# Designs tried in a protein design chat: VH-VL binders against q9nrl2r1430to1533. Part 139

Target 1, 104 residues: q9nrl2r1430to1533
Amino acid sequence: GGVHELSAFEQLVVELVRHDDSWPFLKLVSKIQVPDYYDIIKKPIALNIIREKVNKCEYKLASEFIDDIELMFSNCFEYNPRNTSEAKAGTRLQAFFHIQAQKL
Short names: E, the ipSAE of ESMFold2; O, the ipSAE of OpenDDE; V2, 0.75 times the mean of E and O plus 0.25 times the DockQ between their complexes.

## First folded at step 9 (VH-VL)

Design k165 (framework fv_ficlatuzumab; at its last look DockQ between E and O 0.97; V2 from the best seeds 0.82)
Fold by OpenDDE, look of step 9:
Parts: sequence; structure tokens; C-alpha cells
Structure k165 (fold): chain C 104 residues (1-104), chain A 123 residues (1-123), chain B 107 residues (1-107)
Amino acid sequence: as target 1 above (104 residues)
Amino acid sequence: QVQLVQPGAEVKKPGTSVKLSCKASGYTFTSYWMHWVRQAPGQGLEWIGEINPRGGTTNYNQKFQGRATLTVDKSTSTAYMELSSLRSEDTAVYYCARGTEWYSKPGLYFDYWGQGTLLTVSS
Amino acid sequence: DIVMTQSPDSLAMSLGERVTLNCKASQSVTSYVSWYQQKPGQSPKLLIYGASNRATGVPDRFSGSGSATDFTLTISSVQAEDVADYHCQQYYSYPYTFGQGTKLEIK
């Protein structure tokens, strides 16, 4: 990707992190706090990991970046029932992401 | 020290609305979830909703959905709960309670509580 | 909604005795349970979170245990100042719900 795309990815990650509903996604789930998480979720990911990938210019296409973000949400919805705080936060954050992603 | 200050009491007629305040001090107001919990006389605790003062995100108990509105005034570090269409069953002590930090799972604990506002709804 | 049922409703104990308060969830809430102490005329006070983590400043005689649906708050040696209502709470799913409370008195 070009410089413009990289900047857009960076900015979007910043906006996601600052969002009220980012708390489930800021870093990888703790195995101590959620012992069975990694038995269920096989491709764990979080915003800090995505941010690092952006900083390292690992995303060559916008679709790759979007795929990781969508994976992050998919993991959340796979593990958390709809009426949990995690799922509610994820739903709102994903909606926000979809709006912002249209600018990519 | 963390303090949540609430008015002592409110008296309202059925069908009216009330807006209860919770003045926070002793910590960064926008850094913690704020919860509202009520307790009818001689009864248990009932969770009403939560708000993230940082951006204003809210989650409500469906029982109060559409009738309770949580807001904050960052400039005064004050949280508000407005309850409309009041009925006698709304008579209770209403507490504001500080929750976890904004970047943490809400509901984990309520570590500081206001003294509560007694709302009496009667004709 | 998840129903939290506490037992007993009330309990009278002698000083120094071991006190056991129970809380049952209508469905699994994993370890997402907190306990609060509410003395007469006061606001609730946090005792335990995450089923077994003692809050800051809480005496060692208080302990929490349990998972899934069955939870327990234990006072190893009850003191006079422990007279209060005790509330359990789940935060696994919305809405957060509390038990009906257990009233602890000293004989």
C-alpha cells in the first residue's frame, strides 16, 4: 500500500482504540481471566497487534487490514453471547469501523 | 479521596420525570464507568444502567429502556439519571456507583457509591 | 434475565463463628460474581469481585469462592461489625442482577 493507505490505517486504528467500546479489543484476552478462551478461539487478535502490523507496514492491501479487524470482531462474537458487555461493545465498535472503513 | 455526592431526597407525582444528579470528585471523572442502582424499601438492589463518561456510551437494563436516560456533564464531573413516566413502584433509593476504568470490562465491581437519593413517587 | 438466589434470607450467628452465605445463579455466570456488604443505613460496600478476589481494605476473614452457578461468601470468624446485608451480583450478561440479599445478625 501507499503512504496514504498506511496513514489511513494508522488513523483508523487510533480512532478504534479511542472509542468507548474498544475495551474488549485493546489487547489479547488473558488466559488467566478466561481459561477456555484459547480452546475456542484459534486465531486471536487485538488492536495492539493490528497497530503493530500497521506500524511495520505488513498490510499491503486494505483488504488485509480489514480482514484482521473483522477477525477481531468475529472472535468476539464467537466467544461471547449477544447479551454480554463484550458483544454489545463489539457490535457498536464494528458498526463504527464499517463507517470509517468506507473512507479507505 | 473518591466521593460521589447525591441529593438526599426527591418527591415527585406519578407521570412526571425526575433527573437525579451525582457529583464526582477525587478521581478522573471520564476514566471510569458510572453505574446507577436502585433499592426499593426493604428490597434488594436493581441495576439500572451504565455510562462511559468518556464518550457517553450507555447500556441499560431493558426494564428501564426508553424510560431512563443517563448523561454526564464533563465540565462539572456530574452524572445524571433521568427517569420519566414515574410510578409508585419507582419509589426507592437511587445510587450512583463508580465502576471499572473505561478500558476495562464494566460491571466487574462498583467500588465507590454515593449515599443515594430517596425518590418518593406519590399522589 | 439471570436470577441470583441467595440463602439463607437471614442468619443469626455468635461472635467468632464461621459464616457461610450462598448465592446461586439461574445459569452459568462463569466467575463473574461480586459480593457487597451493606450496613444499616449505609450504601453497599464492595467485598469480593471475580468470585474470589478480595477488594482493597477488606479483612482477611472474608473470602469468596465458586464458579458457574454456585458461589459462596465466607466469614471465617464473624465480628460484631459484620452485621449487615450481603448482596451477590452477576456481571456475566445484561442486565447485571443482584441476589435478594442475606441479612446477617449477631446473637
Scores: ipSAE 0.877, ipTM 0.945, lowest interface PAE 0.5, mean pLDDT 96
Fold by ESMFold2, look of step 9:
Structure k165 (fold): chain C 104 residues (1-104), chain A 123 residues (1-123), chain B 107 residues (1-107)
Amino acid sequence: as target 1 above (104 residues)
Amino acid sequence: QVQLVQPGAEVKKPGTSVKLSCKASGYTFTSYWMHWVRQAPGQGLEWIGEINPRGGTTNYNQKFQGRATLTVDKSTSTAYMELSSLRSEDTAVYYCARGTEWYSKPGLYFDYWGQGTLLTVSS
Amino acid sequence: DIVMTQSPDSLAMSLGERVTLNCKASQSVTSYVSWYQQKPGQSPKLLIYGASNRATGVPDRFSGSGSATDFTLTISSVQAEDVADYHCQQYYSYPYTFGQGTKLEIK
């Protein structure tokens, strides 16, 4: 979309990164530290990648931006059991995202 | 030098509440998770919960959900644990322990521990 | 809750002997296990995290290994200062849980 949407995407990503529960999502999961992750997760994505896509104006519609954010959470819940710290962080950050996304 | 300073002892009656303190020094308080762990006399360690001092996010052992409340005061670099509806079974040493940096999995390690506060709950 | 079961409950060793302490999880915790040393009258001290990584300042004689459900802490040559309780802990899922401990004494 337009200039206002790009500013909104940027602002939302900044708010997500600042949130306490952003820690599992800041960067792509390390294959060295978690060797089986990429056997299970076929479309990896993280906040640093999404932020770069915003900076490069790669999102044409708000739905495309929202889809990448939701994919990030979906990957978290697919790989991590519900009672892990990653899944709990994902649940809370996703809820925060849904509130903030009303601004788009 | 990282230090976590706790009061030595507290004595409380059943049915009351206690608010235990843990004063941190020697590191950036808001950069690390803080955990609370207790140890009843002659028994093992039991994790109570964790707090991120950055924004106040908490995770609790379900056993203590509704009774334990973790807070921080960033201006004094002090973590607090309040435990309500005290019972004699709550008699234990209560430790605060520094966790990992905020950008890492919490609970990975507790690298610095306070000396513990002995809470005695008796009539 | 994931139960962490340590063995033996206690042992007495001669100086210089190799000590192996075991910790078994009731379900897989991948490699998300830490080990703590607690000397008499003191707070716990971190020894090992991630099953096998020594914490800063921990002597080389301490090592950890294992994955999934079976974990070990090894002291290659036990010293008098190693008299302590040793606890394993999983941080895979909430609540984080500790084993009941192994008490190490010197004969």
Scores: ipSAE 0.663, ipTM 0.898, lowest interface PAE 1.5, mean pLDDT 93
ESMFold2 (binder alone), look of step 9: mean pLDDT 93; pTM 0.946

Design k166 (framework fv_ficlatuzumab; at its last look DockQ between E and O 0.97; V2 from the best seeds 0.82)
Fold by ESMFold2, look of step 9:
Structure k166 (fold): chain C 104 residues (1-104), chain A 123 residues (1-123), chain B 107 residues (1-107)
Amino acid sequence: as target 1 above (104 residues)
Amino acid sequence: QVQLVQPGAEVKKPGTSVKLSCKASGYTFTHYWMHWVRQAPGQGLEWIGEINPRGGTTNYNQKFQGRATLTVDKSTSTAYMELSSLRSEDTAVYYCARGTEWYSKPGLYFDYWGQGTLLTVSS
Amino acid sequence: DIVMTQSPDSLAMSLGERVTLNCKASQSVTSYVSWYQQKPGQSPKLLIYGASNRATGVPDRFSGSGSATDFTLTISSVQAEDVADYHCQQYYSYPYTFGQGTKLEIK
């Protein structure tokens, strides 16, 4: 809750989107380009969806917001082997997120 | 028109370093990944690494980790690759190549290539 | 490292013939394969990405196919200007790796 907390969620999402390593997470993975993704990942989520949930006030607690961000990273690591560009990006962006999330 | 301009040749002695340049024009330099690839005489292509000029993020082929350093100068739209502790096996043509947009998987395609710099490492 | 193995190493074709070049990955790379043409004395040129998508300006006689470990580049009717080395490349995992190349000549 509250206007101050919603502003913090928006600010954090903006910082994540600006990061070089945001590219795998900007929008949902294309089923056409990655046909088996949705056979493996059952709770897909991306930064554009999280941003919309912030805009629509769908997060009532900071923990709900954090859970969606962590779900985004866990999906990345579940689907992608550690030596892929997606997994490397996810590792660095998650580390950045943990630093920024201390603001919440 | 997209262009990547590289010096034609460099000659170095073993044990020294070289810093190769790649000047980009005809597109927004910070919007695309930049890659470096080399080709030894009579051999195939070998990927060295990539850099995102937007924020400077790099990924390296482990073979070159610790010897290769990728940097950019955004004010001159120039990418650099420094290779240290040169040895005769480093003799090759070194290409810079433009990758995909920053918001896409970086290795998807290399659509524009420089003409390459021939690095010769010999006594 | 994922090894990309091309076959044949070289071949000579008559003008107008259909040619198929093969590329095999040592493990699945899904569809993350690109093909490059390198004419003598020139830089590589992108032909195909994502196994089957033609790059801008590439003639439709070039086509790519395959997934997982087995990939092909097909030239439906070879022309004189197709004399080149052809390289496949995987971008699935680091390091990105290229095949050793196939040299195409006109006999």
Scores: ipSAE 0.653, ipTM 0.901, lowest interface PAE 1.7, mean pLDDT 93
Fold by OpenDDE, look of step 9:
Structure k166 (fold): chain C 104 residues (1-104), chain A 123 residues (1-123), chain B 107 residues (1-107)
Amino acid sequence: as target 1 above (104 residues)
Amino acid sequence: QVQLVQPGAEVKKPGTSVKLSCKASGYTFTHYWMHWVRQAPGQGLEWIGEINPRGGTTNYNQKFQGRATLTVDKSTSTAYMELSSLRSEDTAVYYCARGTEWYSKPGLYFDYWGQGTLLTVSS
Amino acid sequence: DIVMTQSPDSLAMSLGERVTLNCKASQSVTSYVSWYQQKPGQSPKLLIYGASNRATGVPDRFSGSGSATDFTLTISSVQAEDVADYHCQQYYSYPYTFGQGTKLEIK
């Protein structure tokens, strides 16, 4: 994408990271803390990885960026039951993302 | 040192509301989740809810059916819990307790507790 | 809601004895369990988090173990200052829930 799109992606990632519900998504899940996570989730991703991809201009289309963000949430909901703090946080953060993504 | 200071006691009648305060000091108030837990006389602990003082996000125990409202005043580093439609069963010691950092899983632990406020609800 | 059941409800031990407190979850909570000590007239104090991690400043005689549904808090050699109520808590899912507590006394 162009400089304009890159800036928009950067700003959105910043807003996601600063959100109260970002804590499940800031970094990859620890295999030590969650031993079976990577047996279930095959495409792990987190905001720090997405941020790095943005900084490296790896996203040529907004759809690619959106796909990674949606993957991040999909992983959360696949592994975490609905009444867990992770799932609750993910639900709210995803809603926030969908609103912000309309501006891309 | 970390301190959570609460008023000693409140006395209310059934059907009224109460707003309990918890003043935090000794740490960055907005960097940690704040929890509220109560304990009826001779009973165990009951989790009420949590709030992230950073942005105000909350999660509640559904048992309270919207009767509990958690808020914060960042300028004074004070957390509040308002409980409405009070009943005799709400008589308990109410604790505020500091949780984990904002970037960590809430509920992991409550490492610092206020001394608690005794709420007595009686006609 | 996940129910945490502690056992026994109360026990009296002699100084220096090994104390074992149990906590059973109604469903798996993985290792998301914490233990608290509450002395008479005081607020709870964190002892163990993540089932087996000792909190800062907690004496070595305290240890936690267990996973899924069965958890244990152990005091290797009980001291007079250990007289208190002990509470287990799960934070696997909302709402966070506590056991009913175990009262520990010294004979």
Scores: ipSAE 0.876, ipTM 0.946, lowest interface PAE 0.5, mean pLDDT 96
ESMFold2 (binder alone), look of step 9: mean pLDDT 93; pTM 0.948

Design k167 (framework fv_ficlatuzumab; at its last look DockQ between E and O 0.96; V2 from the best seeds 0.83)
Fold by ESMFold2, look of step 9:
Structure k167 (fold): chain C 104 residues (1-104), chain A 123 residues (1-123), chain B 107 residues (1-107)
Amino acid sequence: as target 1 above (104 residues)
Amino acid sequence: QVQLVQPGAEVKKPGTSVKLSCKASGYTFTHYWMHWVRQAPGQGLEWIGEINPRGGTTNYNQKFQGRATLTVDKSTSTAYMELSSLRSEDTAVYYCARGTEWYQKPGLYFDYWGQGTLLTVSS
Amino acid sequence: DIVMTQSPDSLAMSLGERVTLNCKASQSVTSYVSWYQQKPGQSPKLLIYGASNRATGVPDRFSGSGSATDFTLTISSVQAEDVADYHCQQYYSYPYTFGQGTKLEIK
């Protein structure tokens, strides 16, 4: 999409990155630190990768951008039990995302 | 030089509240998680909760949920822990401890600790 | 809550001996375990995080190992200044929990 839509995607990603609860999502999970992650999560994604896709204009529709963000949260909840710091952060950041995404 | 400075002692009666302070220096206060841990006399360590001073996000041990409140004052680089409805079993040394940077998993380590405040709850 | 059980509760060692302290989690905590040293009258000091990573400034005689539920802290040659309580702690899930501690003395 146009300049307006690309700016909206970038602004939303910046807001997510700035949020306190972005820490599990900034970069892909390290296989060294979490050896079994990539055995369980088949479509890994993180905010730095989504931001790169925005910069390269790889999203043709807002739904494609939203799908990548939702995939990021779904991966978090699939891998991490509810009482982990990652899952708690994911829950709060996803709620924040849903509020902000209404601007798209 | 990272320092976490706590008052030495507090004495309180059951049923009251206390607000303990932890003044940080020697690092960027908003870039690191802050934790609170207590140790009753002759007992082990018990984690109370954590706060991200960056945006104020908190996570609590459910044992203290509703009684403990963690806050920060960014302008003075001071963390606070308020504990309400005090009981005699709350008598302990209360430590503040610096955690990891905000972009890392909280609780990974506590690398600097305050000297602790001895809270005595007695009538 | 994940219970961290340390063994032994206390031990007395001769100088220069190899010491192994054990910590068992009631469920898998992956490698999310840290170890703390607490000398008499002092605040805890970080020794090991992530099961096996030495914190900055910790002597090489301290090492950690283990994963899932079984973790150890090893002191390769115990010294007089190692008299302390040693605590393991899991940070896998809330609430973070500590073991009850192991008291190390020199005999």
Scores: ipSAE 0.694, ipTM 0.907, lowest interface PAE 1.4, mean pLDDT 93
Fold by OpenDDE, look of step 9:
Structure k167 (fold): chain C 104 residues (1-104), chain A 123 residues (1-123), chain B 107 residues (1-107)
Amino acid sequence: as target 1 above (104 residues)
Amino acid sequence: QVQLVQPGAEVKKPGTSVKLSCKASGYTFTHYWMHWVRQAPGQGLEWIGEINPRGGTTNYNQKFQGRATLTVDKSTSTAYMELSSLRSEDTAVYYCARGTEWYQKPGLYFDYWGQGTLLTVSS
Amino acid sequence: DIVMTQSPDSLAMSLGERVTLNCKASQSVTSYVSWYQQKPGQSPKLLIYGASNRATGVPDRFSGSGSATDFTLTISSVQAEDVADYHCQQYYSYPYTFGQGTKLEIK
């Protein structure tokens, strides 16, 4: 991707982080707090990791960036039942992301 | 020091609405979730809902079936809970309580509480 | 909704005795349980969060334990100022729910 695409990825990550529902996704889940998380989730990811990949220009295509974001949400919904605060936050944040991603 | 200030009491008739206030001070208002919890006389605690003052995101106890509305005024660091279609069973002490920071799980703890507002609903 | 059931409903203990308060969840809430102390005429006060983490300023005679469905709040040596209602709360799923409370008195 070009410089404009990289900037767009950066801006979108900033907007995701600032969102009220970003708290489950800001950093990797703590193994201390959730001992069985990594027994279930095999490809953990978080916004701080995605941000770092953006900063390092590791995303050459928008689809690669989108795939990581979707993985992040997929992990959330795989581990958390629908009525948990994590899942509800994820649902709203994903909807927000889908709207913003249309601008990429 | 963190303070949550609530009015002492409200008296309402059935079918009306009430808007309770909670003025926060001593911390950055927009950085913490705000919760509302009520306690009927001689009963346990009941969670009503939560709001993130930063962006206004809310989650509610479905028991209230949309009767409760949480809002904030960032300019005055004040949280509000409006409860409509009041009934006698709504008689209780209503607390606002500060939750976790915006980057934490909202329900983790309520570390500071207002003194509560006694709402009496009677004809 | 997840139901939190506390036991006993009330108890009276002598000064210096070990006090054990129980809280049972109707389903697993992992370790997402908090405990609050509410003295007569006062607002609740946070004691324990995450099942076993003591809040700032809470005396070390208070401790929490448990996971999944069974949780316990322990006072190693009860003091006169510990007279209060104690509430457990789960925050695993919406809505957050509290137990019915346990009333602790001193003989």
Scores: ipSAE 0.881, ipTM 0.947, lowest interface PAE 0.5, mean pLDDT 96
ESMFold2 (binder alone), look of step 9: mean pLDDT 93; pTM 0.948

Design k168 (framework fv_ficlatuzumab; at its last look DockQ between E and O 0.95; V2 from the best seeds 0.78)
Fold by ESMFold2, look of step 9:
Structure k168 (fold): chain C 104 residues (1-104), chain A 123 residues (1-123), chain B 107 residues (1-107)
Amino acid sequence: as target 1 above (104 residues)
Amino acid sequence: QVQLVQPGAEVKKPGTSVKLSCKASGYTFTHYWMHWVRQAPGQGLEWIGEINPRGGTTNYNQKFQGRATLTVDKSTSTAYMELSSLRSEDTAVYYCARGTEYYQKPGLYFDYWGQGTLLTVSS
Amino acid sequence: DIVMTQSPDSLAMSLGERVTLNCKASQSVTSYVSWYQQKPGQSPKLLIYGASNRATGVPDRFSGSGSATDFTLTISSVQAEDVADYHCQQYYSYPYTFGQGTKLEIK
């Protein structure tokens, strides 16, 4: 897409990062701190990586951007039980994302 | 130095509500989670809920969902816990406690505690 | 809710003895356990977080260990000022829960 699409992706990523529930998603999960994470999650991704891909214009379609964001949430729900703080944060941030994405 | 100041006592009748305050100082109020924990006389500790003062996000112990409301006033660095439909079983010391920074897992530790407010609910 | 069960409920120790306090979770909490000391009439004070990390200003005689379901707090040489209730707490899942406490006294 165009310049206004890239600006919209950047603005949405900034809003996600500033959201209270962004804390599990800011950077990739540490293999040292969570040794089994990468045994379970095969396509890791985080907001810092998505933001860099926006900055480098690596998303050709809005669907590619949306897919990376949804992958981030899917990883969270696959690894974390629903009653953990990570899963609750993911649920709320995903709902926030869906509201913002509908208005783009 | 970090300080959390709470009033010493409150007395209420069953069926009413109370709004307890916790004034924070000595740190950037909006950068840390705030928790509320209570302790009935002679009993253990019970987590009520947490709030992120940055955006106001809350998580509650389901036992208190619908009765407890956590809010903050960022301009005065004050956290509040309102408890409605009071019962005698709500008689306890209510603590506010500072949690982790906003970018960390909440509940990891409560490193500074207020001195607690003794709430007495009696007819 | 994850139940945290502490043992013993109380104990009396001689000064200088090694004290081991146990905490068992009803399901795995990984290493997401913290320990608090609560002296009579006082609010709780953080001792250990993440099962084994000593909080700032906590004396070296306090240490924590364990993972999954079984956790311990050790006081290598108990002092008179260690008379308190000790609580373990999990923060793995909501609601966060505390053990019922262990009361430590000096004989």
Scores: ipSAE 0.584, ipTM 0.882, lowest interface PAE 1.8, mean pLDDT 93
Fold by OpenDDE, look of step 9:
Structure k168 (fold): chain C 104 residues (1-104), chain A 123 residues (1-123), chain B 107 residues (1-107)
Amino acid sequence: as target 1 above (104 residues)
Amino acid sequence: QVQLVQPGAEVKKPGTSVKLSCKASGYTFTHYWMHWVRQAPGQGLEWIGEINPRGGTTNYNQKFQGRATLTVDKSTSTAYMELSSLRSEDTAVYYCARGTEYYQKPGLYFDYWGQGTLLTVSS
Amino acid sequence: DIVMTQSPDSLAMSLGERVTLNCKASQSVTSYVSWYQQKPGQSPKLLIYGASNRATGVPDRFSGSGSATDFTLTISSVQAEDVADYHCQQYYSYPYTFGQGTKLEIK
């Protein structure tokens, strides 16, 4: 992508990280704390990984960036029941993301 | 040192509202979740809700059916819980309790507690 | 809601004895359980989080164990200052819920 797209991706990641509901997504889930997580989730991802990909200009299309963000949320909802704090946070953060992504 | 200061007592009539305060000090107020828990006389603890003072995000126990409202004043490091449509069953000690940091799972623990406010609801 | 059931409701022990408090969840809460101590007329105090992690400043005689539905708080050698109500709590799902509490007294 171009310089403007890169800046937009960077800014969106910053906004996601700063959001109150970012705590489940800041870094990869600990296998020690959640022993069965990686038995269920096959494509783990987190905001720190996405941020690194943005910084390395690995996203050539906005759709690629969006796909990784959606994967992040999909993983959350796949592993966490609806009434967990993780799922509730994910629901709100995803809604926020969808609004912000319209600006891309 | 971390301190959560609450008023000692409130007396209200049924049908009215009360707004309880919790003044925090000794730490960065916006960096930790704040929880509210109540305890009726001789009973166990009941979780009411949580708020992230950083952005104001809240989660509630649905039992209160929207009667509880959590807010914060960042300028004074004070958390508030407003409870409306009070009934006699709301008589209890209400605690504020500091939770985890904003980047952690909110319910992990409540490591510091206020001394609690005794709310008495009676006609 | 997930129901946390503590047992026994109350017990009286002699100084130096081993104390075992139980907490059972109505469904699996993995290891998302915390324990609190509440002395008479005081606010609760955190003892254990994550089922088995001792909070800062908590004496070594306190320990927590368990997973899924069955959890235990153990006092290896009960002291006079341990007289209190003990509460277990799950934070696996909303709403967070507490047990009804166990009252520990010294004979």
Scores: ipSAE 0.858, ipTM 0.940, lowest interface PAE 0.5, mean pLDDT 96
ESMFold2 (binder alone), look of step 9: mean pLDDT 93; pTM 0.948

